# Ledger of designs, part 53: miniprotein binders against q96jn8r1131to1294

Target 1, 164 residues: q96jn8r1131to1294
Amino acid sequence: TLEFLENHGKNILLSNGNRTATRVASYNQGIVVINQPLVPQLLVQVRIDFLNRQWTSSLVLGVITCAPERLNFPASACALKRAAWLLRGRGVFHNGLKICEKFGPNLDTCPEGTILGLRLDSSGGLHLHVNGVDQGVAVPDVPQPCHALVDLYGQCEQVTIVNP
Key: E = the ipSAE of ESMFold2; O = the ipSAE of OpenDDE; V2 = 0.75 times the mean of E and O plus 0.25 times the DockQ between their complexes.

## First folded at step 6 (miniprotein)

Design y5 (at its last look DockQ between E and O 0.81; V2 from the best seeds 0.67)
Fold by ESMFold2-Fast, scan of step 6:
Structure y5 (fold): chain B 164 residues (1-164), chain A 82 residues (1-82)
Amino acid sequence: as target 1 above (164 residues)
Amino acid sequence: DPNEIVQKVRDLIDEALELAMKGDKTKAVELLQKALDLVNKLGDTELQKAVDDALKAIDNGDPWLAELILDEALELAKANTD
């Protein structure tokens, strides 16, 4: 059973058996991590439940390669540096660098109800799925073990884990 | 006192970033300039550079980058006062 870890960003409240994450304050401190490592062919999916248009940016999605269970999370996922590969807007980011300019749809504009998925292929390539559609390999050869991460940043104030 | 100044700088920066994230660039810049004045008293050239870089990021319409820059610099400044 997939759940969000009890260790999460300071502004997060977990509910629905730790399958729903809500950011209850501000625009940041909203990192959540899936409880199981992202092993090849496991598809982890979250649905965008609520967007607050007060804020200018939105959800970041990706993987973290350090152990998340007792990590002191930074305000934003990109501060994790070498430990994280992240999708934000249309970019792919690692260690403070944009490593791909234009991948998949713009995450800043995905509406409520969008289902976003992460999956590793057999070669360690990280795939983004949007509403069931594989967008291709965002990051080749991700170090393992890694965990799926969602940063409820900016507009995105609630997500729920959904089964494939 | 360095610890008090660092906390005041953090408070100003946090408020500025919230305003920038709401699209109020003018007020965000005003608060960051106040933070810069306090940072100059600390003699922390890394934090001064970070505030300058964050101001440029906000001017370019990227408050997300400004937060990344400032959060990193503030954690380093906090470590220096511990």
Scores: ipSAE 0.592, ipTM 0.793, lowest interface PAE 1.1, mean pLDDT 89
Fold by OpenDDE base, look of step 6:
Structure y5 (fold): chain B 164 residues (1-164), chain A 82 residues (1-82)
Amino acid sequence: as target 1 above (164 residues)
Amino acid sequence: DPNEIVQKVRDLIDEALELAMKGDKTKAVELLQKALDLVNKLGDTELQKAVDDALKAIDNGDPWLAELILDEALELAKANTD
């Protein structure tokens, strides 16, 4: 069963069998990691449950290749300086460096109810799915094992893991 | 006390970023300018540059980038005063 790990950002409250993450304070400290590593052809999805429009920006999606159980999470995903590939807005980032300017839809403007998915293909390419639609390869040749990461950042205050 | 100054700078930056994330760029910039004034007392040119770059990032509407810029710089600044 897919769940968020108990090791998470300081402002996160887990519920619903650890399948729902809620950021209960401020705009940051909201990183969560899904327990099972991504394996090829497995689609992992989260639904945006609630947005708080007093904030700018929104959630960050991505993967990490370090051990998530021991990770001391920073206040935001932008501070992950190693073993991190992130999707923010329309950009793709690797260890803080923007490696792609325009990819897929703008994550900052996804409304509540949007279902976002991550999937590794057989070649190690990381795909983004939006409401079930494959947006293409965001990151080619991601090291494995890797874990899906969600940063409940800015407007995004709650997400829930959903089945495909 | 350099450590006290660094802490004050950190507090100002945290507040500035929160304001920026609420869309109040003007007040965010004001607080970062205050932080810059304090940093000048430290003589930390790397932190000065980081604050300046963060100011530019906020001016361009990217507080996330500002946070990225400042994170490493603040950690290094604290290490230098320890």
Scores: ipSAE 0.691, ipTM 0.857, lowest interface PAE 0.6, mean pLDDT 93
Fold by ESMFold2, look of step 6:
Structure y5 (fold): chain B 164 residues (1-164), chain A 82 residues (1-82)
Amino acid sequence: as target 1 above (164 residues)
Amino acid sequence: DPNEIVQKVRDLIDEALELAMKGDKTKAVELLQKALDLVNKLGDTELQKAVDDALKAIDNGDPWLAELILDEALELAKANTD
C-alpha cells in the first residue's frame, strides 16, 4: 500500500499506518515522500486535513528522482536543487528555478478537504489532479523512477494519503 | 572575521523568515535590513542583491520565494569565505 516513508522532515510525525503526516512544530521541516515510485497506472492522492492560517504560504507538491530512503532532506523543498520538480502556489519549479508562472489552481488557496493527486502519463508527463479533475501536464518529461513528495509547509499541518 | 559575519547574517535571515511566515512583515524587514548592513561589510554584491530581492518578496507576501533566493546565496557566500 501507499505510505509515507520513514525518512522525512524532522518536524513530521507519521500516523494512521504511515498514511497520515502531521507537522508538529514551526513552519518547515515537513517534507514527506511516498514509498512507491510513480508509474503510469499509479495515482497518488493526498487530502489536506488541517491548515493553520496563522502561517503564510502552504504545501508544496512535487517529485524527486533521487533515491529517497537515505536522502538528507533540507528544511524546505525550495532548497531541493537537484532532481526535483515542484508545484508551489501557481508556479512550477525545477531545481530551484521557476519554469512556469501559472499552472493549475493556486495551491496556497486550497482549503481543508482538497484532494491533490500526482501521476505520470505514458510519455513521462507529470499530471496534477485537484478533487479528481486532471489539470493537465505540469512537467512534460520527468525521468523515472521518481517519487511523489509533499512539503507540509507554512499553513499545511496535516495530509493523508487517500485512494483514488 | 568573514565567517562570523556570514553566520550572523544567516541567523538574522532565519529569524526574519520565521517572522515573515507569522505575518510580521515589519519586524522581518527590520531584521533583513540589519543583515544587509552586515553584508555590506563583506563586499559580497551577489548576497547584497539576494537580500534586496528577498526583501521585495517579503513585502509582496511571498516568504517562500525569499527563502528560495536566500538559500542559494548564503551557501555561495559560505563557500567563498572558506
Scores: ipSAE 0.558, ipTM 0.776, lowest interface PAE 1.3, mean pLDDT 89
ESMFold2 (binder alone), look of step 6: mean pLDDT 77; pTM 0.706

Design y6 (at its last look DockQ between E and O 0.78; V2 from the best seeds 0.67)
Fold by ESMFold2, look of step 6:
Structure y6 (fold): chain B 164 residues (1-164), chain A 82 residues (1-82)
Amino acid sequence: as target 1 above (164 residues)
Amino acid sequence: DPNEIVQKVRDLIDEALELAMKGDYDTAIKILEDALKIAEEHGLDDIAQAIQTALEALQSGDPWLAELILDEALELAKANTD
């Protein structure tokens, strides 16, 4: 059963059997990780439950290949400089470096109710799904094992894991 | 003390980023310009260059990118003084 890992950002409160993450302060310290690695055929989905429009920017999605149980998460995902691939806005970032300027839709424009998904294909390609629609390969060959990550950044204050 | 100067610049950057995240880009930019002046006056060339690039990101309304640029430069400066 998919849950957010109890090792998470300092401003996160987990609820709903650890399937809902809420950022309860400030604009950062909101990193959460899914408790099991991505495998082919597994689609990890989160729904954006609440956006606070008084902040700017929004959530970051991605994967990390470091073991997440001992990781000391930084204040913001942008500071992940090792073993991380991030989707932010329309960009793709690897270890703090932008490797793609435009991939998929602009995540900063996703409204409340949007369901965002991550999965690996059989070749290790990382796919983004938006409301059930595959946006294609964001990262062509992600090392396994890797874990899905969400940074409840800026406007994004609550997400919930939703899976079939 | 070099560590005191870097810490002063970091404190100004943190203040600026929070203001930018609340949409007050005008004040955030002024504070980063103060941080830039301090970095330039003390020969912190890599930090000063990062602040210039981050100012461009804030002018375009992208405080996440500004944070990414500045965090990289400040963490490298911190590691070098340790």
Scores: ipSAE 0.628, ipTM 0.818, lowest interface PAE 1.1, mean pLDDT 90
Fold by ESMFold2-Fast, scan of step 6:
Structure y6 (fold): chain B 164 residues (1-164), chain A 82 residues (1-82)
Amino acid sequence: as target 1 above (164 residues)
Amino acid sequence: DPNEIVQKVRDLIDEALELAMKGDYDTAIKILEDALKIAEEHGLDDIAQAIQTALEALQSGDPWLAELILDEALELAKANTD
């Protein structure tokens, strides 16, 4: 089954058989990675369980192409640079650059209970799913192998992996 | 003690970024200005430059960019002392 890796950001506590990630301090150091590579047609989904409104930004998700099992995670996912393609707010980011201005809904405003999904299509395009609805290709031609990454940043203090 | 000074600057930066992420930009800027003075006083030129650039990011309403700039500078400083 899908689980979060035991290697994660410093402020993360895993529970529920490593299927729930909770950020227990501050606003950052909350990166988690799925234990299996994101292969074409695998849909990885997480549910937003808890939002703390004292913070001004929220969850970031995407993919990482470096090996995550022993990686020393930075404070925030955008510091992963060339290894990561990330969705934050309505933007798509790679290597510290915003490569798309307006993609999908604003992730900073998704309420508790929202289910966010990542999937590669057969051509290597990375798709975002929101409550079961495919938002389209956020990033074409993602290098493989890659792993689904969630950065429990700012408001988002808890997520849980959801099947199917 | 270089490590002790870097840790003091790191603590101030962490405090400032947390306040900025709560929307308290004015207090965050003041704390970063204090961190800048310490960095300049002790010849931490790369960290001082990063703090100045981060101050510009905060003044433009971008604490995300400020964090990225400061985290990178502090990790580089850590690598150089190891």
Scores: ipSAE 0.610, ipTM 0.794, lowest interface PAE 1.1, mean pLDDT 90
Fold by OpenDDE base, look of step 6:
Structure y6 (fold): chain B 164 residues (1-164), chain A 82 residues (1-82)
Amino acid sequence: as target 1 above (164 residues)
Amino acid sequence: DPNEIVQKVRDLIDEALELAMKGDYDTAIKILEDALKIAEEHGLDDIAQAIQTALEALQSGDPWLAELILDEALELAKANTD
């Protein structure tokens, strides 16, 4: 069963069998990691449950290749300096460096109810799915094992893991 | 106390970033300018440089980038004082 790990950002409250993450304070400290590593052809999806429009920006999606159980999470995903590939807005980032300017839809403007998915293909390419639609390869040749990461950042205050 | 000064700068940075994330870039920039002045006056050169770069990020409307820049500088500063 896919769940968020108990090791998470300081402002996160887990519920619903650790399938729902809620950021209960401020705009940051909202990183969560899904327990099972991504394996080829497995689609992992989260639904945006609630947005708080007093904040700008929104959730960050991505993967980490370090051990998530021991990770001391920073206040935001942007502070991950190693083993991190992130999707923010329309950009793709690796260890804080933007490696792609325009990819897929703008995550900052996804409304509540949007279902976002991550999937590795057989060649190690990381795909983004939006409401079930494959947006293409965001990151080619991602090291394995890797874990899906969600940063409940800015507007995004709650997400829930959903089945495909 | 140098540590107190660093903490004061940290507090100002945190406040500025929160305001920026609410879309109040004008106030955020003013607060960072105050933080910059304090950092410069007390010889916190690396932090001062980061604040200057972060100000440019805020002026371009990217508080996420500003946070990235400032977080790195603050982490380095902490390591140097420990």
Scores: ipSAE 0.628, ipTM 0.833, lowest interface PAE 0.7, mean pLDDT 93
ESMFold2 (binder alone), look of step 6: mean pLDDT 78; pTM 0.733

Design ya1 (at its last look DockQ between E and O 0.88; V2 from the best seeds 0.75)
Fold by ESMFold2-Fast, scan of step 6:
Structure ya1 (fold): chain B 164 residues (1-164), chain A 82 residues (1-82)
Amino acid sequence: as target 1 above (164 residues)
Amino acid sequence: SPEEIVEEVKKLIEEALLLAMKGDLDSAIQEFKKAIDIVKKTGDKRLTDAVQKAFDAISQGDPWLAELILDEALELAEEKSE
């Protein structure tokens, strides 16, 4: 059902039927995108499989509103600018700007085994779920269609899509 | 040549960002200073300003912000030289 797209950052290798993404080099070039649009009520979840603690920060997740199938991915998700709403650390970012200072847990400190989820509510609000717990609305009125994105940045070198 | 200068600056910046992501800020700062010295000689004001802002971000311990600042400026410099 849910898989990572074959189009991804250059340092990514997909395995496990395109349900596991591994960053095999450096700290960046690790963007992956879910193969289906994030429609209201669909909960997309990934598990953090491996953290390399030589790096100072960790994964970023969010949504993009451009078509991802043939996109030339930048080194980091923030360079997607207007097309992306991103959660990094405790911040929410859009178009290179921090639009919220403290939302949810610090993503830089989530341990291996943490399950992170993205869901749109019926009003188009983007929700973050952490280990099954809804953190609330990170971004209101996300344009549709949009796709769930994970940037395996820094410490996070492997994630796997998991069912609800 | 302009192409050689852009490639050298890009290499120094990539090394600096890698070092910063490993928490080696002192070494990252030294690589950035080399990049600043090189871009000053090009006379490219936009690129020089971007590298200086990225240096400030690295100095504050924020390599992700530094990468954000540099992405567009480096692409523009590369287009100009090619």
Scores: ipSAE 0.472, ipTM 0.714, lowest interface PAE 1.4, mean pLDDT 86
Fold by ESMFold2, look of step 6:
Structure ya1 (fold): chain B 164 residues (1-164), chain A 82 residues (1-82)
Amino acid sequence: as target 1 above (164 residues)
Amino acid sequence: SPEEIVEEVKKLIEEALLLAMKGDLDSAIQEFKKAIDIVKKTGDKRLTDAVQKAFDAISQGDPWLAELILDEALELAEEKSE
């Protein structure tokens, strides 16, 4: 069963059998990781449950390609400088470097109830899904094993893992 | 000491980022200006340039990008003063 890993950002409270993550303080320290690596055609989906519009910016989605159980997570995903591929706003970032200016919709505009998905294709391409719609390949060649990551940043204060 | 100056810059930047994240860009800009004034006194051109670029990102309403720019520069400044 897909769950958020117990190793997470300092401002995260896990609930609902570790399927719901809530940021309970500030705007950062909200990194969570899915406990199982992505495998081809496994679709990991989270629903945005709660946005606090008093904050600026919103969640970051992505993958890390190193083992997550003992990582010391930074305050924000932008500081992941090794083994990370991130989707933020419309940008795609690799280890702190923007590699694509415009991919998919602007994640900062996704309302509560939006279901965001990540999966690998058979070639190692990372796909973003939005409300069940495949947005195409964000990253063409992600090393395996990798784990899905969500940074509950800014407006995004709660997400829940949901079934496809 | 140089260590105290870098820590003061870091504190001002953290406060400015918090203000920007709350949408208070005017206050964020004022805190960033304090950080720019202090960091210029260090003579550390890499850190000064990063703080100024992050200021531009804040001014455009992108505190996440500002944080990205500053992360590497602040880590290098910490290593230099240690």
Scores: ipSAE 0.700, ipTM 0.851, lowest interface PAE 0.8, mean pLDDT 90
Fold by OpenDDE base, look of step 6:
Structure ya1 (fold): chain B 164 residues (1-164), chain A 82 residues (1-82)
Amino acid sequence: as target 1 above (164 residues)
Amino acid sequence: SPEEIVEEVKKLIEEALLLAMKGDLDSAIQEFKKAIDIVKKTGDKRLTDAVQKAFDAISQGDPWLAELILDEALELAEEKSE
């Protein structure tokens, strides 16, 4: 069963069998990691449950290749400088460096109810799915094992893991 | 003390980022300016440059980028203190 790990950002409260993450304070400290590593053809999806329009920006999606159970989470995913690939807005970042300017839809403008997915293909390419539609390869070669990461940042205050 | 100054700068930056994330870039910019003025007094060129770059990011409306830059700066500062 896919769940969020108990090791998470300071402002996160888990519920619904650890399938729902809620950021209960401020705009940051909202990183969560899904327990099972991504394996080829496994589609991991989260639904945006609630957006707080008091804030700007929105969630960040990505993967990490370090051990998530031991990770001291920074306030924001932007501070992940090692073994991290992140999707923010329309950009793709690797260890703090922008490696792609325009990819897929703008994550900052996804409305509530949007279902976002991550999937590794057989070649190690990381795909983004939006409402079930494959947006293509965001990262062509991701080391394995890796774990899906969601940063409940800015407007995004709640997400839930959903089955495909 | 230098440590107290850094702490004050950190607080100002945190406030600036908060304001920016609320969409109040003007107020965020003002807080960053205060931080820049203070950090310049330390004589730490590397830290000063980092804060300045973060300020530039805020001025462009990207608090996330500013936070990234500042995190790197703070990490470097901690290494110097160890």
Scores: ipSAE 0.726, ipTM 0.871, lowest interface PAE 0.6, mean pLDDT 93
ESMFold2 (binder alone), look of step 6: mean pLDDT 74; pTM 0.657

Design ya10
Fold by ESMFold2-Fast, scan of step 6:
Structure ya10 (fold): chain B 164 residues (1-164), chain A 82 residues (1-82)
Amino acid sequence: as target 1 above (164 residues)
Amino acid sequence: SPEEIVEEVKKLIEEALELAMKGDLDSAIQEFKKAIDIVKKTGDKRLTDAVQKAFDAISQGDPWLAEIILDEALELAEEKSE
């Protein structure tokens, strides 16, 4: 069974058997990582449970290639630099650079109840799924091993892992 | 000390980013100007340039880019302080 790692951003509280992550302060320090490497065919899904619209941006989703179990998490996923490929808004980001201008729906506008998924295909391409719909390859040839990451940034204050 | 200055600048920038994320750009700009005044006095051109670029990013409505710029700059400043 999939769980969030007990190592996480300092503003996170885990509950529901480490399957629900809540950001309890501010807009950042909300990184959580899935407890298993993202291997081909594994679909990791989270549901957006709560949005606080006092904040201007929302959830960031992606993968990291560094070992997360003892990582001292930065304030936001963008600070992971070369180790992270991130989906924010409609963009795909790596090492502080927007590497794709428009990919999939705007993540800043996904409502409560949206289910977001990450999956590697057999060629190592990273796919985003939104409410069960595959959005296509966001990042080709993701380095291995990699780990699915959710940054409860801005408006998104709670997510829960949903079984496939 | 250099370490105390870096911590003060970091606190001002963190407060500015939180205000910007709430949409209070006027207050965010005021906190950023305080940070710029402090870093200019250090003579660290790289840090001053980074804080200025982060200020520009916030002014353009991109606090996420501001965080990227500032994270690297503050990390470098902490490495330099002895």
Scores: ipSAE 0.489, ipTM 0.706, lowest interface PAE 1.2, mean pLDDT 86

Design ya11
Fold by ESMFold2-Fast, scan of step 6:
Structure ya11 (fold): chain B 164 residues (1-164), chain A 82 residues (1-82)
Amino acid sequence: as target 1 above (164 residues)
Amino acid sequence: SPEEIVEEVKKLIEEALELALKGDLDSAIQEFKKAIDIVKKTGDKRLTDAVQKAFDAISQGDPWLAELILDEALELAEEKSE
């Protein structure tokens, strides 16, 4: 059973059997990680439950390759540097650098109810799914093991893990 | 004390970043200027340079870069003040 790890950003409260994450303060300190490694064939999905439009940016998705169970999470996922490959807005980021200029839809504009998914293909390519539609390979050759990460940044204050 | 100065700068920076993320860049810039004034008095060139670069990032509409720069600089400054 997929759930968020109890180790998370300091502004997160988990509920619904650790399947719902809520950011209760500010715009940051909202990183959550899925409790199981992202292995090929596993589709991890979260639904955007609540957007607070006082903020200008939104949710970031990606993978982390360091062990997350006792990690001291930084204020935002970008500070994870070499350990993380991140999808933010229209870009793909690694180690504080934009490694792809334009990929998929703009994540800053996804409305409440959007279901976002992460999946590894058999070659280790990381795919983004939006409302069940595969957007293609965002990151080739992701190092393994890796874990799915959601940064409830800015507008996105609540997500829930959903089954396919 | 150095610890009190680091905490004051951290609070001003946190307030500035929050304002920037709300889209209030003008107010964010004003809070950053207060942080720069305080950090200059410490004589810590590395921290001063980092706050200045974060100010530049915010002024250009990049709070992600500002947060990254400041996370590194404040972590080092807090270690030094121990």
Scores: ipSAE 0.443, ipTM 0.713, lowest interface PAE 2.0, mean pLDDT 86

Design ya12
Fold by ESMFold2-Fast, scan of step 6:
Structure ya12 (fold): chain B 164 residues (1-164), chain A 82 residues (1-82)
Amino acid sequence: as target 1 above (164 residues)
Amino acid sequence: SPEEIVEEVKKLIEEALELAQKGDLDSAIQEFKKAIDIVKKTGDKRLTDAVQKAFDAISQGDPWLAELILDEALELAEEKSE
């Protein structure tokens, strides 16, 4: 079954059989990665459990193409640079560059209970799903293998993996 | 000592970034100014330049960029002070 890897950001505590991730301090150091590669037909979904509106921005969602089991996670996902394709706010980012300015809903404003999903299509396109609704292709031709990543940044202090 | 100065600067920067992420940009700027004054006294030009660039990023409303700039610079400063 799908779980978060035991290698994660410093401020993360895993619970519920490694299916729930909680950020227990500050606003950063909250990166978690799914325990198996994101292959076509696999839909990885997380539910936003708790938002602390003390913070101005919220979670980042995406994929990384490096091996996550031994990775020294930086304070935030944007520092992963060439290894990561990230959805932040309404933007799509790669290697410190905004490669799309408006895609899907604004992730900084998704409420508690929102279910966010990542899926690769048969052509290697990365899709975002919001509450079961496919938002379309955020990134074409993602290099493989890749792994689904959630950065519990800012407002988002807890997520739980949910089955499709 | 150099170790104590690096730790003090790191604390001020972490506090400033936290304030910025809470939306308190005025207080964040004040803490960053304290950090800049202290790092200038160390004579470490690379660290001073990094803190100044991060300050500029926060002043422009981009704390994400500020954090990215400071991540590597603070790690290097800690290594030098050991």
Scores: ipSAE 0.429, ipTM 0.693, lowest interface PAE 1.9, mean pLDDT 86

Design ya13
Fold by ESMFold2-Fast, scan of step 6:
Structure ya13 (fold): chain B 164 residues (1-164), chain A 82 residues (1-82)
Amino acid sequence: as target 1 above (164 residues)
Amino acid sequence: SPEEIVEEVKKLIEEALELAFKGDLDSAIQEFKKAIDIVKKTGDKRLTDAVQKAFDAISQGDPWLAELILDEALELAEEKSE
C-alpha cells in the first residue's frame, strides 16, 4: 500500500507501481517521499537495490515536516533545513547542523540488499531499523505530521519499498 | 548576457561537484577556479560570494557544504537573470 509520491527529485524515475525509485543521472537530485504520513508504529522500509561505487557518500534517510506533494525539491535533502531531520553516514542532521556525531551503523557502508526502516514510537521518537534491528532513537520529539524521506544520494542509485 | 553567464557558472559548478563526489577533489578545485574567474560577470553579488564560499568549502574537503551554499544561490540567480 505504501508508494513513493509522484513528486520527487528531478533525477528520479519511479517504477514497480511507484514502489521502486531509481536515480538515473549524477549523484544528487534524488529525493523521494513516502505517500502517507509516518504515523506512530508505522514501519516504513526500503531495500538498497543498487550501489554505484564511482560516487562517494550514500543514501540519506529521514523525515520531512513540510507538505511534500508540490515541494520543489533541492539537490540534496540537507538543503531542506528546518523541515528535515536526516541520517547521513553516522550523523544526525537538522537545520544545517550535525546534532549527533555517531548514531547507528555508517549508512555510507551498507551493502546492496540492506533493508533500512523508519518508525516513530509512541513518544514521537524517530527510530532507524537496519535489517530488522532497531538502532534506537535518532531524533526525539519529531513534529507531526511528518513524512518518511529517502535521498538517493551518491552511491545509492536504487531503492524499493519492502513490506514488513 | 547575464542569463548565459549564470548558466555557464552553473555548468562549471555542477561539473566540479561531480568530480568532488567521485573523490577527485583536486580536479574539482581546478574546475571551480574556472567558475570563480567568470562569476563576477553575472553582476550578482550574492552568487559571487556564494561561489567563493563554496570554493573555500571544497578546498577544505567539504563538498557537501559547497553544494548547500550553491543550491539556493544558483536558483535565486537564475530567477533574477530571467
Scores: ipSAE 0.556, ipTM 0.790, lowest interface PAE 1.5, mean pLDDT 89

Design ya14
Fold by ESMFold2-Fast, scan of step 6:
Structure ya14 (fold): chain B 164 residues (1-164), chain A 82 residues (1-82)
Amino acid sequence: as target 1 above (164 residues)
Amino acid sequence: SPEEIVEEVKKLIEEAFELAMKGDLDSAIQEFKKAIDIVKKTGDKRLTDAVQKAFDAISQGDPWLAELILDEALELAEEKSE
């Protein structure tokens, strides 16, 4: 089954059979990666368990195309540059560039209990799902292999992998 | 030493990021100004420009963008230090 890799950001604690990730300090160093490659039609989902509103902004979702098992993760996912395609707030980011202004709902305002999903379609398009609703293609032609990534940044201090 | 200067700049930047993430933009700006003053003394134009751009991002309330701008420049500066 799906679980978070043992290699993760410095502030992460894994629990619940590596299916729950908690950021235990500060606002950053909270990157986690799913253990299996995101193959076409696999829907990977996480639930927002806890938001700490002392911080600005919130979690980032996306995919990483480099090997994550031994990667020294940076403080935030944006520093992964070419290796990552990321959804933050209302934007889509790649290699330090904002490639789409408004895609889907604002991730900074999703409440506790929201289920966020990532899926590749048969053409390699990356889809975001919010509470079961497909938001469409955020990124076309994602390179393979890739892994689903969650950055527990800012307000989001805990997520849990949930089955479709 | 160059290594000591890079470490001091990183500390000031991290303090500024945490202040900005808590919504204290005025204090974050003050810490960043100290970092800019120190970085100018290194003579590293690329690092100075990156810290300046990150300062602009923090002053706008976007520490995530500031981290994006600085990450590569700080790595390059660290490689130069003894």
Scores: ipSAE 0.364, ipTM 0.639, lowest interface PAE 1.9, mean pLDDT 85

